# VHH binders against p49116, part 112

Target 1, 238 residues: p49116
Amino acid sequence: EGPLLSDTHVTFKLTMPSPMPEYLNVHYICESASRLLFLSMHWARSIPAFQALGQDCNTSLVRACWNELFTLGLAQCAQVMSLSTILAAIVNHLQNSIQEDKLSGDRIKQVMEHIWKLQEFCNSMAKLDIDGYEYAYLKAIVLFSPDHPGLTSTSQIEKFQEKAQMELQDYVQKTYSEDTYRLARILVRLPALRLMSSNITEELFFTGLIGNVSIDSIIPYILKMETAEYNGQITGAS

## First folded at step 7 (VHH)

Design ta26 (framework vhh_7n9e_1)
Fold by OpenDDE, second read of step 8:
Structure ta26 (fold): chain B 238 residues (1-238), chain A 120 residues (1-120)
Amino acid sequence: as target 1 above (238 residues)
Amino acid sequence: DVQLVESGGGLVQAGGSLRLSCAASGFTFSNYGMYWGRQAPGKGREWVSGISWSGGYTAYASSVKGRFTISRDNAKNTLYLQMNNLKPEDTALYYCARPGYGSSEESDYWGQGTQVTVSS
């Protein structure tokens, strides 16, 4: 059997909205996040193994892991996105909401902790200096997770996950042969993704564009979108 | 097509230094970790050093640790290996490599290599 991924899957280039405003408004943040989300979903769609699972299973997988994929994307694209600036802007917007007493103290704490966890995760990934190849396979490992409830074809999903893990291991072994712990250092970051609330992520990054529509509900449409349509939307929003 | 071209090898005396370069083309250089390997006469391929995409992480074989330094310039698509305090046992054909897919080393992309000879 051939490899799970190829050079085309290692490439993950996010195009930011232009021009960048002096003040990062909610619209800019949401547009940036949406572009990343689309890129992540279309990336998944481009994997032959993903296609082999069928439309229903594919949709279920993405629904289950979109937050994790998105978060990995944030980490990978942190520099291009100026993620620290985006997060700071989000915090500032939240402070305005807090002043309006729209959020409970507990909710504020949850949101702030989530932002903290996101920042820490991205920082930890940067510290490890994860490359495009490694990110691609980490995303694959997350994508092909068999432990989500309600999934079909769990045996195949597990097989693909194992394949992704093995190929990542091979890559790390080839590149860093005498550093036997690098793979473990990388993989041990993945549990942090499961601590991230998809609801909070959605509220922070997507409330300005989606309104009352959930990411979960739009995933099937995103997966069916043609790449050309996506590109057209990116250029038309400018 | 992926291309890797090594340069900088030569004849040096024990205790001397060399700097190897590897010019990369045909792929997005900054998406990949890179590594140096070497092959001595009559011996198999040996991993020497690896470097992450930005150079923020490096690893070395125990045999070269403290003597060799791997670096890269992504703007120039170039990988480097600074070799100090060279020993006769360092004599080998040195090659730079981009990892491919799969467990086999044959899946990786290699240059033609540059010969390093260290005299006693």
Scores: ipSAE 0.925, ipTM 0.975, lowest interface PAE 0.4, mean pLDDT 93
Fold by ESMFold2-Fast, scan of step 7:
Structure ta26 (fold): chain B 238 residues (1-238), chain A 120 residues (1-120)
Amino acid sequence: as target 1 above (238 residues)
Amino acid sequence: DVQLVESGGGLVQAGGSLRLSCAASGFTFSNYGMYWGRQAPGKGREWVSGISWSGGYTAYASSVKGRFTISRDNAKNTLYLQMNNLKPEDTALYYCARPGYGSSEESDYWGQGTQVTVSS
């Protein structure tokens, strides 16, 4: 048994749609988010430990955690995406919806609270200066969560999660040998991901892609895409 | 293949300064934290300082805190260690490292090192 991840899994390069429009719109935001989602699913699928669990387990794991993986991806790719600009455009659209009385006050409050939580999460990760290795292992910890209902092979999933936690610990202890607090500061960020609504993430980032269909319902199809199909989607090659 | 090449060592009087450089290649430098270590003749390896991918987070061994500054230039794939107020006990072979997989430092990627000698 070698390490859970390799240098290949630490590489996480998002290619944004080009050209960027003068004014951000639902289409551009949705395309950008879809590329990040596809990159995240392809990343998960490339892990040998993940493949070893089998297709049914793989589908169940990703359906349960896609919002956590996506949010980690938003934080990791925040600069490449100009996430602050995207969130500002979403807020502007919501302000227009308030004036036109298209959404309930309670729903608008929920969405604004979600945006605030997302901004705080991304800011905390930036303040900790989380690197590609640390992000890869945080994503692995989230992916190999044994506590989702309906999972089979939960003991093996738990072992993979524990392996991810130990390898992250090893890395942090080697890099920052006398800083005994960094690992704890990183790990206490993870519970916030489970408090973020996947339904609100869908509304903010995926309205133009799927209509009323949920992201977890399309996950099985994304996971079955071959490398060529995936590369065609994320590179935007025409 | 991962390659790390250190330079900038030399002989210096106590109280002097040196700036070490480490040229990295064979991997995406900005994806990883890096560290400096040192080894005095006949002694074990000692961790000196670590730095996060952008340089926004750093840590130092208590023996060098306030005297050494770690930094990096991702555009040049280069890691630096600015060493001020050097002491004879800082005499060692200094090497840069990228953390490897596993708990042992033997899994890490090491440069061949650059010698620093501090005279009394």
Scores: ipSAE 0.850, ipTM 0.942, lowest interface PAE 0.5, mean pLDDT 88

Design ta27 (framework vhh_7n9e_1)
Fold by ESMFold2-Fast, scan of step 7:
Structure ta27 (fold): chain B 238 residues (1-238), chain A 120 residues (1-120)
Amino acid sequence: as target 1 above (238 residues)
Amino acid sequence: DVQLVESGGGLVQAGGSLRLSCAASGFTFSNYGMYWGRQAPGKGREWVSGISWSGGYTAYASSVKGRFTISRDNAKNTLYLQMNNLKPEDTALYYCARPGYGSSSESDYWGQGTQVTVSS
């Protein structure tokens, strides 16, 4: 039929909490990350193909890929978020935790390796100068992944993923017609997203969200939110 | 909705230079890569050069590489094509474009074009 995405899906506008505190704290980082997560969920929910799969399938897909969507969002919004400053603050906190013997050396190593992987990913995307259209389609490719355990309607999900891949290819070929390597350079970045631990992402960005509640457990609630409530979350309106 | 308006074309002698401009409106210019194409009388549209959203990535048709430079100013919603060492075979209607959705160039958004004529 029509294209998988439209101009409305290319627009991805993160509104940061203001004012920015003099010193970065867990509350500011968590609020910023929560806004990005809610924006990402709203983005997915607005796709007609996604809606067509039904609520149960939608919940399963997002629970499986939220960390990949969130990480793509971090890369896309890195400047708006001052992500480098946030990561530096987290590193400083980890170094202080070593000094105070509050965390094991093995755990600190795992978290530091995760931060390096995240920085490498964001730098590679920046170096390729990925635009809003390309980000929208990369997010669609990871969203419509048919290979997660427990999924139903896997043939339909695969069809939507293939459609996303073809439309991304068309865009890249139209824009950079004689550059035969750009699409491959973009797509080989995606496997790294699956190597990043969702548990470590939660620890770094969502420490203050809701005590012991995991992101996985709140996704069904976010997907069922009314539009007005959704908009309130992503803009911080109160 | 989407509007693209080219300017800067004209008549120039072989070996000369021209700078084309394209004013974009009706969409968030910085969200998209853009490209320049051209069409000579009796021929189909030919891709000339493409540029990423910030200008950090560019590509050129082999026929213009080293002679043409694509650039953009996102604050002004403007795309540019600097054309140096022009040749008679560069004579064409030049148009800027925002890629559309789908696999056909017909889905793209094009301007009216600006005529470039290179005398020998």
Scores: ipSAE 0.829, ipTM 0.930, lowest interface PAE 0.7, mean pLDDT 88
Fold by OpenDDE, second read of step 8:
Structure ta27 (fold): chain B 238 residues (1-238), chain A 120 residues (1-120)
Amino acid sequence: as target 1 above (238 residues)
Amino acid sequence: DVQLVESGGGLVQAGGSLRLSCAASGFTFSNYGMYWGRQAPGKGREWVSGISWSGGYTAYASSVKGRFTISRDNAKNTLYLQMNNLKPEDTALYYCARPGYGSSSESDYWGQGTQVTVSS
């Protein structure tokens, strides 16, 4: 069989909303996040192995791992997004809510810890200097995770995950032959993704646009979105 | 099409230095780690050095560590190999490479190489 991914899957270019406002408002943050989410979902959709699993299984996979894919996307696009500035803005907006006594002390702690974990993860990935090829395969490993509840075709999913892992290993071995621990250093970052709450991510990045609608509920729509519609979303700002 | 063109090789005396260049085209250079390899006469291909997409991470073969430095300029789509304190055993055809997909090394992209000859 051929490789799991190709150059088309290594390409992952996020286009930010333009113009950038002087003050990063909730709308700008949500629009930026939405574009990343769409890009991530359509990236998954473009993988032949993903397509081979069928619509129901595909949807289930994305629902299970969208937060992890999104987070990897944030790390990969951190510079283009000015992620640190976005996170700072989010914290500032959160402070307003705190002052209004809308959040419990425990909830505030949870949200702040989430932001910290997110920043730490992105920083750790930057320190490893992960490239587009490695990100693509890391996303594939996350996407084809067989250990989520309620999945069908788990054997096939596992096979694809193994293939992704092997091909990443091959890449690292070819590029960094005598650094036998690079692969391990990369893979050991993946557990951090599962420490982050999808609910908190959704609240931080998407509440301004989605309102009471969950990311889970719109995933099928995103996956069925036409390329032209997607392009319109990217180029046609809110 | 992916193209890699090496340059900078030549004849040098032991203890001398050379700087190799590799011009890349036909793909997004900054999406990939790159590596240098070499092939000595009568020997197989040997990995020499690898570099991450931004140059923030580098790796070297034990045989060249401390003598060779790999670098890149993404704005110029160029990979470099600074070779210092060259030894006769460094004589080889040096090639730059972009990894392909799959386990086969044949899937990688290579240039034609540049000859480095170190005299005693």
Scores: ipSAE 0.918, ipTM 0.971, lowest interface PAE 0.4, mean pLDDT 93

Design ta28 (framework vhh_7n9e_1)
Fold by OpenDDE, second read of step 8:
Structure ta28 (fold): chain B 238 residues (1-238), chain A 120 residues (1-120)
Amino acid sequence: as target 1 above (238 residues)
Amino acid sequence: DVQLVESGGGLVQAGGSLRLSCAASGFTFSNYGMYWGRQAPGKGREWVSGISWSGGYTAYASSVKGRFTISRDNAKNTLYLQMNNLKPEDTALYYCARPGYGSSGESDYWGQGTQVTVSS
């Protein structure tokens, strides 16, 4: 039995829309987010273990964890995306909604807290200096989570998650042999992902493009999208 | 193909310094943490130091802590090991490594190594 991932899976290169506008409008933000979402889902699709679960099961997995995968992607691609600038722009756009009295005080608080948690998470990951290998396996651990409701083949999913954890452990042990707490410092960040609402993430990053369509509903389509179509989406979008 | 080429080794007196270099090719260097190892005569491979992808995090073996400094230049695809206050017990073949996949150390990628000899 071979390893869960390979160099192909460690590679995670996001291409941003070009040119970058002087003012980050909702369209640019949504396009950037969409590219990351597609990249994340197609990354998952490229894993043999993911394929082995079957279409129904792997679709259910992605539906359950897309927000976590997306968030890890944001952290990993924070520099390339200029995430801090994007988040600032999002806040500015939200202020317009606030001025129009479209949101309740409680909702405003929830959204702002979500942005804070997202920024804090990304900052914490940056401080840990997580590399592409570690991100790949962290995403695998998140992807192969057996504790989501309604999943089939939970035993197999658990096995894949354990394999991901073990291989990450091996990597950390090899690279940082006498730092026995490196792995723990990394893994302890994962619970923060589940504090984040997928609905709020969707509203912040995708409302401009998706409209009334949910990310949940388009996941099967994205997973079935051909690589050529994906590449066309990346290069053709302006 | 993954290639690692070490250089900078040589003969040095105790208390002296050396700077090792490792030129990497055949993979995206900045995606991986890297580490230095060494193998002394008649002994097994020993981990010396590790560095994260950006260099923002480093770790050292207790035997070299405070004397050795690991660094990297991702623009040059090069890993470095600055060795100060060298001791005879530091004599070994030093190699840079990129971790592979799986639990076996045999899956890692190594160079041919560079010989460091410290005389008393």
Scores: ipSAE 0.918, ipTM 0.969, lowest interface PAE 0.4, mean pLDDT 93
Fold by ESMFold2-Fast, scan of step 7:
Structure ta28 (fold): chain B 238 residues (1-238), chain A 120 residues (1-120)
Amino acid sequence: as target 1 above (238 residues)
Amino acid sequence: DVQLVESGGGLVQAGGSLRLSCAASGFTFSNYGMYWGRQAPGKGREWVSGISWSGGYTAYASSVKGRFTISRDNAKNTLYLQMNNLKPEDTALYYCARPGYGSSGESDYWGQGTQVTVSS
């Protein structure tokens, strides 16, 4: 048995819509987010261990963890996306909505708290200088989570998660041998991903393209796409 | 097809300095952390220093901390080790490495090494 991941899984290249508009708008933000989502799903689908679990299990896993994968992708691709600029534009829009009394104060507080948590997460990953190998294995750890309700094959999923954890540990311990705390600093970041609402992520990043359709409902379709169709979604226009 | 080629070793007097280079090819250099190791005569391989993908995070063996500086230039696919205040006990074959895949530790990629000899 070989390693869980390979060089192909460490490579994670997001192609942004071009050119960036002078003023950020919902269509640009949603197209950018959509490309990252499709790239993340294609990444998961390319893992042999993931394919070995079968279609129904694959769908259930991705439906349970897509927000965690997407958030890790936002952190990994933050510079390519100019994520800080996108989040600033969203905050400005929310502040204008407060001024015009278009949204309830409680809802705005929830959304602002989500943006703060997202920015804090991305900043913590940047400070740790997380590399492509580390991101690939963190994504594998959250993908192969055996503890989501309704999963079958939980023992096999747990074995793949343990394999991901062991291989990440080996990498970190080889690279930073006498820094015994780096792995713990990395892993302690992961629980925060589960505190972030998938509904708020949908509202912030996908409203312009998805409308009233949930990401959860389209995941089976995305996972069944042919490779050429995936590539079209990653590089195509909205 | 991962290739790592070290250079910059040589004979130097105690208290002197050397700068080692490692030319990397066959993989996307900026995706990976890298490290330097060394092997002294009659001893096993010892980890010396590690560096994250952008150079923003570094770590050093206690025996070299304050004397050695690890750095990298991703545009040139090159890893560096600046060695100052060299001691006779720093005499070793120095090699650069990229950690491999798996959990056995046997999958690391090493260069052939460059010899550093410190006299006096």
Scores: ipSAE 0.826, ipTM 0.934, lowest interface PAE 0.8, mean pLDDT 89

Design ta29 (framework vhh_7n9e_1)
Fold by ESMFold2-Fast, scan of step 7:
Structure ta29 (fold): chain B 238 residues (1-238), chain A 120 residues (1-120)
Amino acid sequence: as target 1 above (238 residues)
Amino acid sequence: DVQLVESGGGLVQAGGSLRLSCAASGFTFSNYGMYWGRQAPGKGREWVSGISWSGGYTAYASSVKGRFTISRDNAKNTLYLQMNNLKPEDTALYYCARPGYGSSTESDYWGQGTQVTVSS
């Protein structure tokens, strides 16, 4: 059996589009977000336990949790992405849309609340100083969630989630032995991920890149991509 | 391969100070929390202090709280332990560690250790 994850799963390196434009635009934001999404899907695909569940289960799990994985990735890669700068640009665009009467006030309020929730989540993770190992296991806990509607093999998924939680606990207890509360402080952050709307995430980060299809619709295709094709997508290679 | 090399130990009188260093290689140092442990003659390993990846979160054993300070320099792949107001009961082999996978401490990566001896 061995451990659920290895050092290769702790490595999570986002390569940003280069050069950064003088002014942030939709293309740069969407390209950056797409690279993170593809990196997150590739990370999930590389886990032997995930592969063992089979194609149909893999697709169902990722469809259910991609927004949670993506948000954890945003928090983990916030500095590399200059996420605060991206969010500020989005807020500025929304403020201009209000002035031009292009979006309803209710919709703008929903989007602004989503941005505030995202910023609070990223700030809480930064304050806890979450490391690469902890992020890898939090992503695994989210990925192996047995409680999504329509899942088969829920018993096996639950066992993998419990294994992820146990191994995270072991790591935290070894590193911070007499601080008995750190694990609870970390885990209590996870419910906030389920309050994040996947539809609003799509509008903020993936507008114009997916065309007329949702992220949910493209996940099966990303998961089936050959390694060379997958690498071409994340690097923008011709 | 993961390698950890400690230095800075020595003989000091009670009330003295020492700074230990641990040079890490073979892995991305900034991805992991790290800890210091110690082992006195005839005793098992005791956890001393832990530090998060950026140094923003630290924890200490009650026996060293207020006297020891853990820190790290990710640019140099180095972990530090500043030991002040040393006591004879602090005498031990001090080692740095990267936590491993699973519940067993046998999966952890430890250095060879550096000896700290505190005279009365």
Scores: ipSAE 0.823, ipTM 0.929, lowest interface PAE 0.7, mean pLDDT 88

Design ta3 (framework vhh_7n9e_1)
Fold by ESMFold2-Fast, scan of step 7:
Structure ta3 (fold): chain B 238 residues (1-238), chain A 120 residues (1-120)
Amino acid sequence: as target 1 above (238 residues)
Amino acid sequence: DVQLVESGGGLVQAGGSLRLSCAASGFTFSNYGMYWGRQAPGKGREWVSGISWSGGYTAYASSVKGRFTISRDNAKNTLYLQMNNLKPEDTALYYCARPGYASSDESDYWGQGTQVTVSS
């Protein structure tokens, strides 16, 4: 079978909308987030093991884990995105929503807690100095999760997840041979991704989408896009 | 086509210092952790030290901890190993490496190595 991923899958290059406006707005944040989402889905679609599962399974997997993939992508691309600046702008926008009585106090608290958890996650990944190979395999572990409700081919999905875990373990053990703690430090970060609400992620990063469209509902269409369309979304050139 | 080229080895007296360099090409250097290994005559390969993509995380074999320092320069695609207070048992061929993909008999990518000889 060969390895689960290749050097092509380790490469994860986000192209930001240019130029960054002096004052961040919903449109810029939404476009930046959309590019990361499209890049993440194109990344998943390019994996031979993922393709082998078939279209229906692929759609179900990505619908179940897009928020986890997106959050890993935010952490990986935090510097190129100036994520801290984007989060500050979102907090300012949230402050305006409080002032306009658009959200309840309980909802504001949930959203602020989500932002805090996201910042903690990104900071922990940065402190561990997670590299492109490690990110690629963490994304693969998340993608090939056999435990989501409604999945078919769960045995094959589990085999791909185990393969991802083994290849990550091998990489970490080869790179940091006598550091017996690094792999555990990395893997214990993953459960936090499931504590992050996809609904709140949509509110923070995708409020510029037209109409009442959820990310979950558009995933099947994104996965079917031609390569040129994916490239257009990623680079902003259509 | 991953290529790794080591340099900086030589003959040194016990207690001396050497700085090894490894020039990397054929891949995006900053995407990967890197490590140094060594092989003494008649021995298997021994891991020496590893470094994360930005240099923010490092690890060392117990035998070299406190004496060796691993570092990297991503702008130059170069990995370094500063070796201080060298001992005769440090005598070996030193290789830099990019970890390979494990699941299909893939091996790590190693350079040809640079010889370090420590006299007593």
Scores: ipSAE 0.815, ipTM 0.916, lowest interface PAE 0.7, mean pLDDT 88

Design ta30 (framework vhh_7n9e_1)
Fold by OpenDDE, second read of step 8:
Structure ta30 (fold): chain B 238 residues (1-238), chain A 120 residues (1-120)
Amino acid sequence: as target 1 above (238 residues)
Amino acid sequence: DVQLVESGGGLVQAGGSLRLSCAASGFTFSNYGMYWGRQAPGKGREWVSGISWSGGYTAYASSVKGRFTISRDNAKNTLYLQMNNLKPEDTALYYCARPGYGSSPESDYWGQGTQVTVSS
């Protein structure tokens, strides 16, 4: 069989909303996040192996791992997004809620810890200097995770995950032949993704756009979105 | 189409230095790690050094560690190999490579190479 991914899947270019405001408001943050989410979902959709699983199964996969894919996307696009500035802005917006006593002490702690974990993860990935090829396969490994509850075709999903892991291993071995631990250093970062709450991610990045609508509920719509419609969303001014 | 063009090779005396260049085109250079390999007469291909997309991470074969330095300029789509304290055993055809897909070395993209000859 051919490789799981190709050069088209290594390309992952996020276009930010323009113009960038002087003050990063909630709308700008949400629009940026939405573009990344769309890009991530359509990236998954473009993988032949993903398509081969069928609509119901692949939708279930994305629902299960969208937060992880999104987080990997944040790490990959951190510079283009000015992620540190976005996170700072998010914290500032949260301060208003804190001052208004809208959040419990425990919730504040949870949110702040989540932001910390997100920043730490992105920093750790930057330190490893992960490239587009490696990110693509890391996303594939996350996408084709068979250990989510309620999935069908788990054997096939596992096969695709193994293929992704092997191909990433091959890449690392070819590029860094005598560094036998690079692959392990990369893969050991993946558990951190599952420490992050999808609910908190949703609240931080998407509350301004989707209101009471969950990311889970809109995933099928995003996956069925036409390329032209997607492109319109990317080039459109919000 | 992916193209890699090596340059900078030549004849040098033992203890001398050379700087190799590799001009890349036909793909997004900054999306990939790159590596240098070499092939000595009568021997198989040998990995020499690898570099991450931004140059923030590098790896070297034990045989060249401390003597060779790999670097890149993404703005120029160029990969470099600075070779210092060259030895006769470093004589080989040096090639730059972009990894392809799969375990087979033949899946990678290579240039035609540049000849490095180190005399005693």
Scores: ipSAE 0.924, ipTM 0.974, lowest interface PAE 0.4, mean pLDDT 93
Fold by ESMFold2-Fast, scan of step 7:
Structure ta30 (fold): chain B 238 residues (1-238), chain A 120 residues (1-120)
Amino acid sequence: as target 1 above (238 residues)
Amino acid sequence: DVQLVESGGGLVQAGGSLRLSCAASGFTFSNYGMYWGRQAPGKGREWVSGISWSGGYTAYASSVKGRFTISRDNAKNTLYLQMNNLKPEDTALYYCARPGYGSSPESDYWGQGTQVTVSS
C-alpha cells in the first residue's frame, strides 16, 4: 500500500536559536538540543504507519528510541548546529566542573567516552556521505524496533522495520547499483547507537531541563501537543 | 513537480570526450543522491554512475569505470557526467534520475535524455 515514507519525511530542517552567542552557554546548547528533539518527535508522529500502531504502542516506541533518533539527528544536522563547537564547549564546561569538585573522575571518564563515541559516529556518517533519504530510512529502522521491552505489537512493528530496510535497500541499489557493499557499511553503523547512554545524553544536552525529569517521561506529553505548539518549538516562536 | 533536463549530447569520434549536464528543479536537490542511466537502441536501460548528496561518494558501472566522472554543483542544482575515451558501444540516450520509492525503475524520476552517438 504505498511506501513507508514520503518526500515530506526526507525534509528535516533544523532552525537554530538566533543570535548565536559569542560564547556558548548551557542555555543555547539546551535550546538547540530541544529544537532537534521536538523536530525528531514531530517527524515520527507524521508517519502514517507510526499512527496506525495506536497511541500506547507508538508512544512506547519513541520513549525507547528517542536517544537513537536524537543521535541520528545530531549527525544529520552536525553542520547546521556546528556540533563540533558545541561538543568543545561541553568539554570546557566539564573541565570547570572537575575544578569545582562537582563530578567524580569515574563519571567524567564515562561522559568523555560518550562524547568520543558520538564524535566517532558522526564522523563515520559524514565519511559515508549519508543523504536525507538515507537518514529518513535509518530513523525509521530505529523507530520501528520490535525488540524493546514492554512492546505488545511486535509483529506489526517488525513488519514496518522490514519495510523500511527494504525501501532503503531499493534506494541504495538504484543510486549505487554496482557498489554491493554500501548498504552493509551504512547498516553496521546502527548498533553503535544503542551503546550510547540516554542518561549521559540528557546530562550533556538537556541540563537546562526542569528538575529531575527524564526525557522519556515527557515524551507522551510532547506527542500529544497540537501542531502549532510543535511548530513553535521547531522555529523558536515561543 | 520533479523536473530533470539533460543537455550536452552530440556526435563525437571514438576516443573523444563529451560533458553532459542535468538541470534539476522541483525538489531540494541536495537531499538526494542522483544517478545517470543510458539506453542503447533495442536494449534495456542500464545504470551508468551514481553520486551522493555532497559528491563525496561516487560509483560507476564496470563498463565506464576510469573513463567517466560524475559530479554535481548543489548551488546550481546541476548534475554532470564527464565522458572521456568514448567508444562506439557508449552510443545511447543518456538520462539523469532521482531515485524514487520502491524497487521498480518506473518509480524513479527521469529526464527526457540527451543522445550521444560515437562514430568509429
Scores: ipSAE 0.829, ipTM 0.933, lowest interface PAE 0.7, mean pLDDT 88

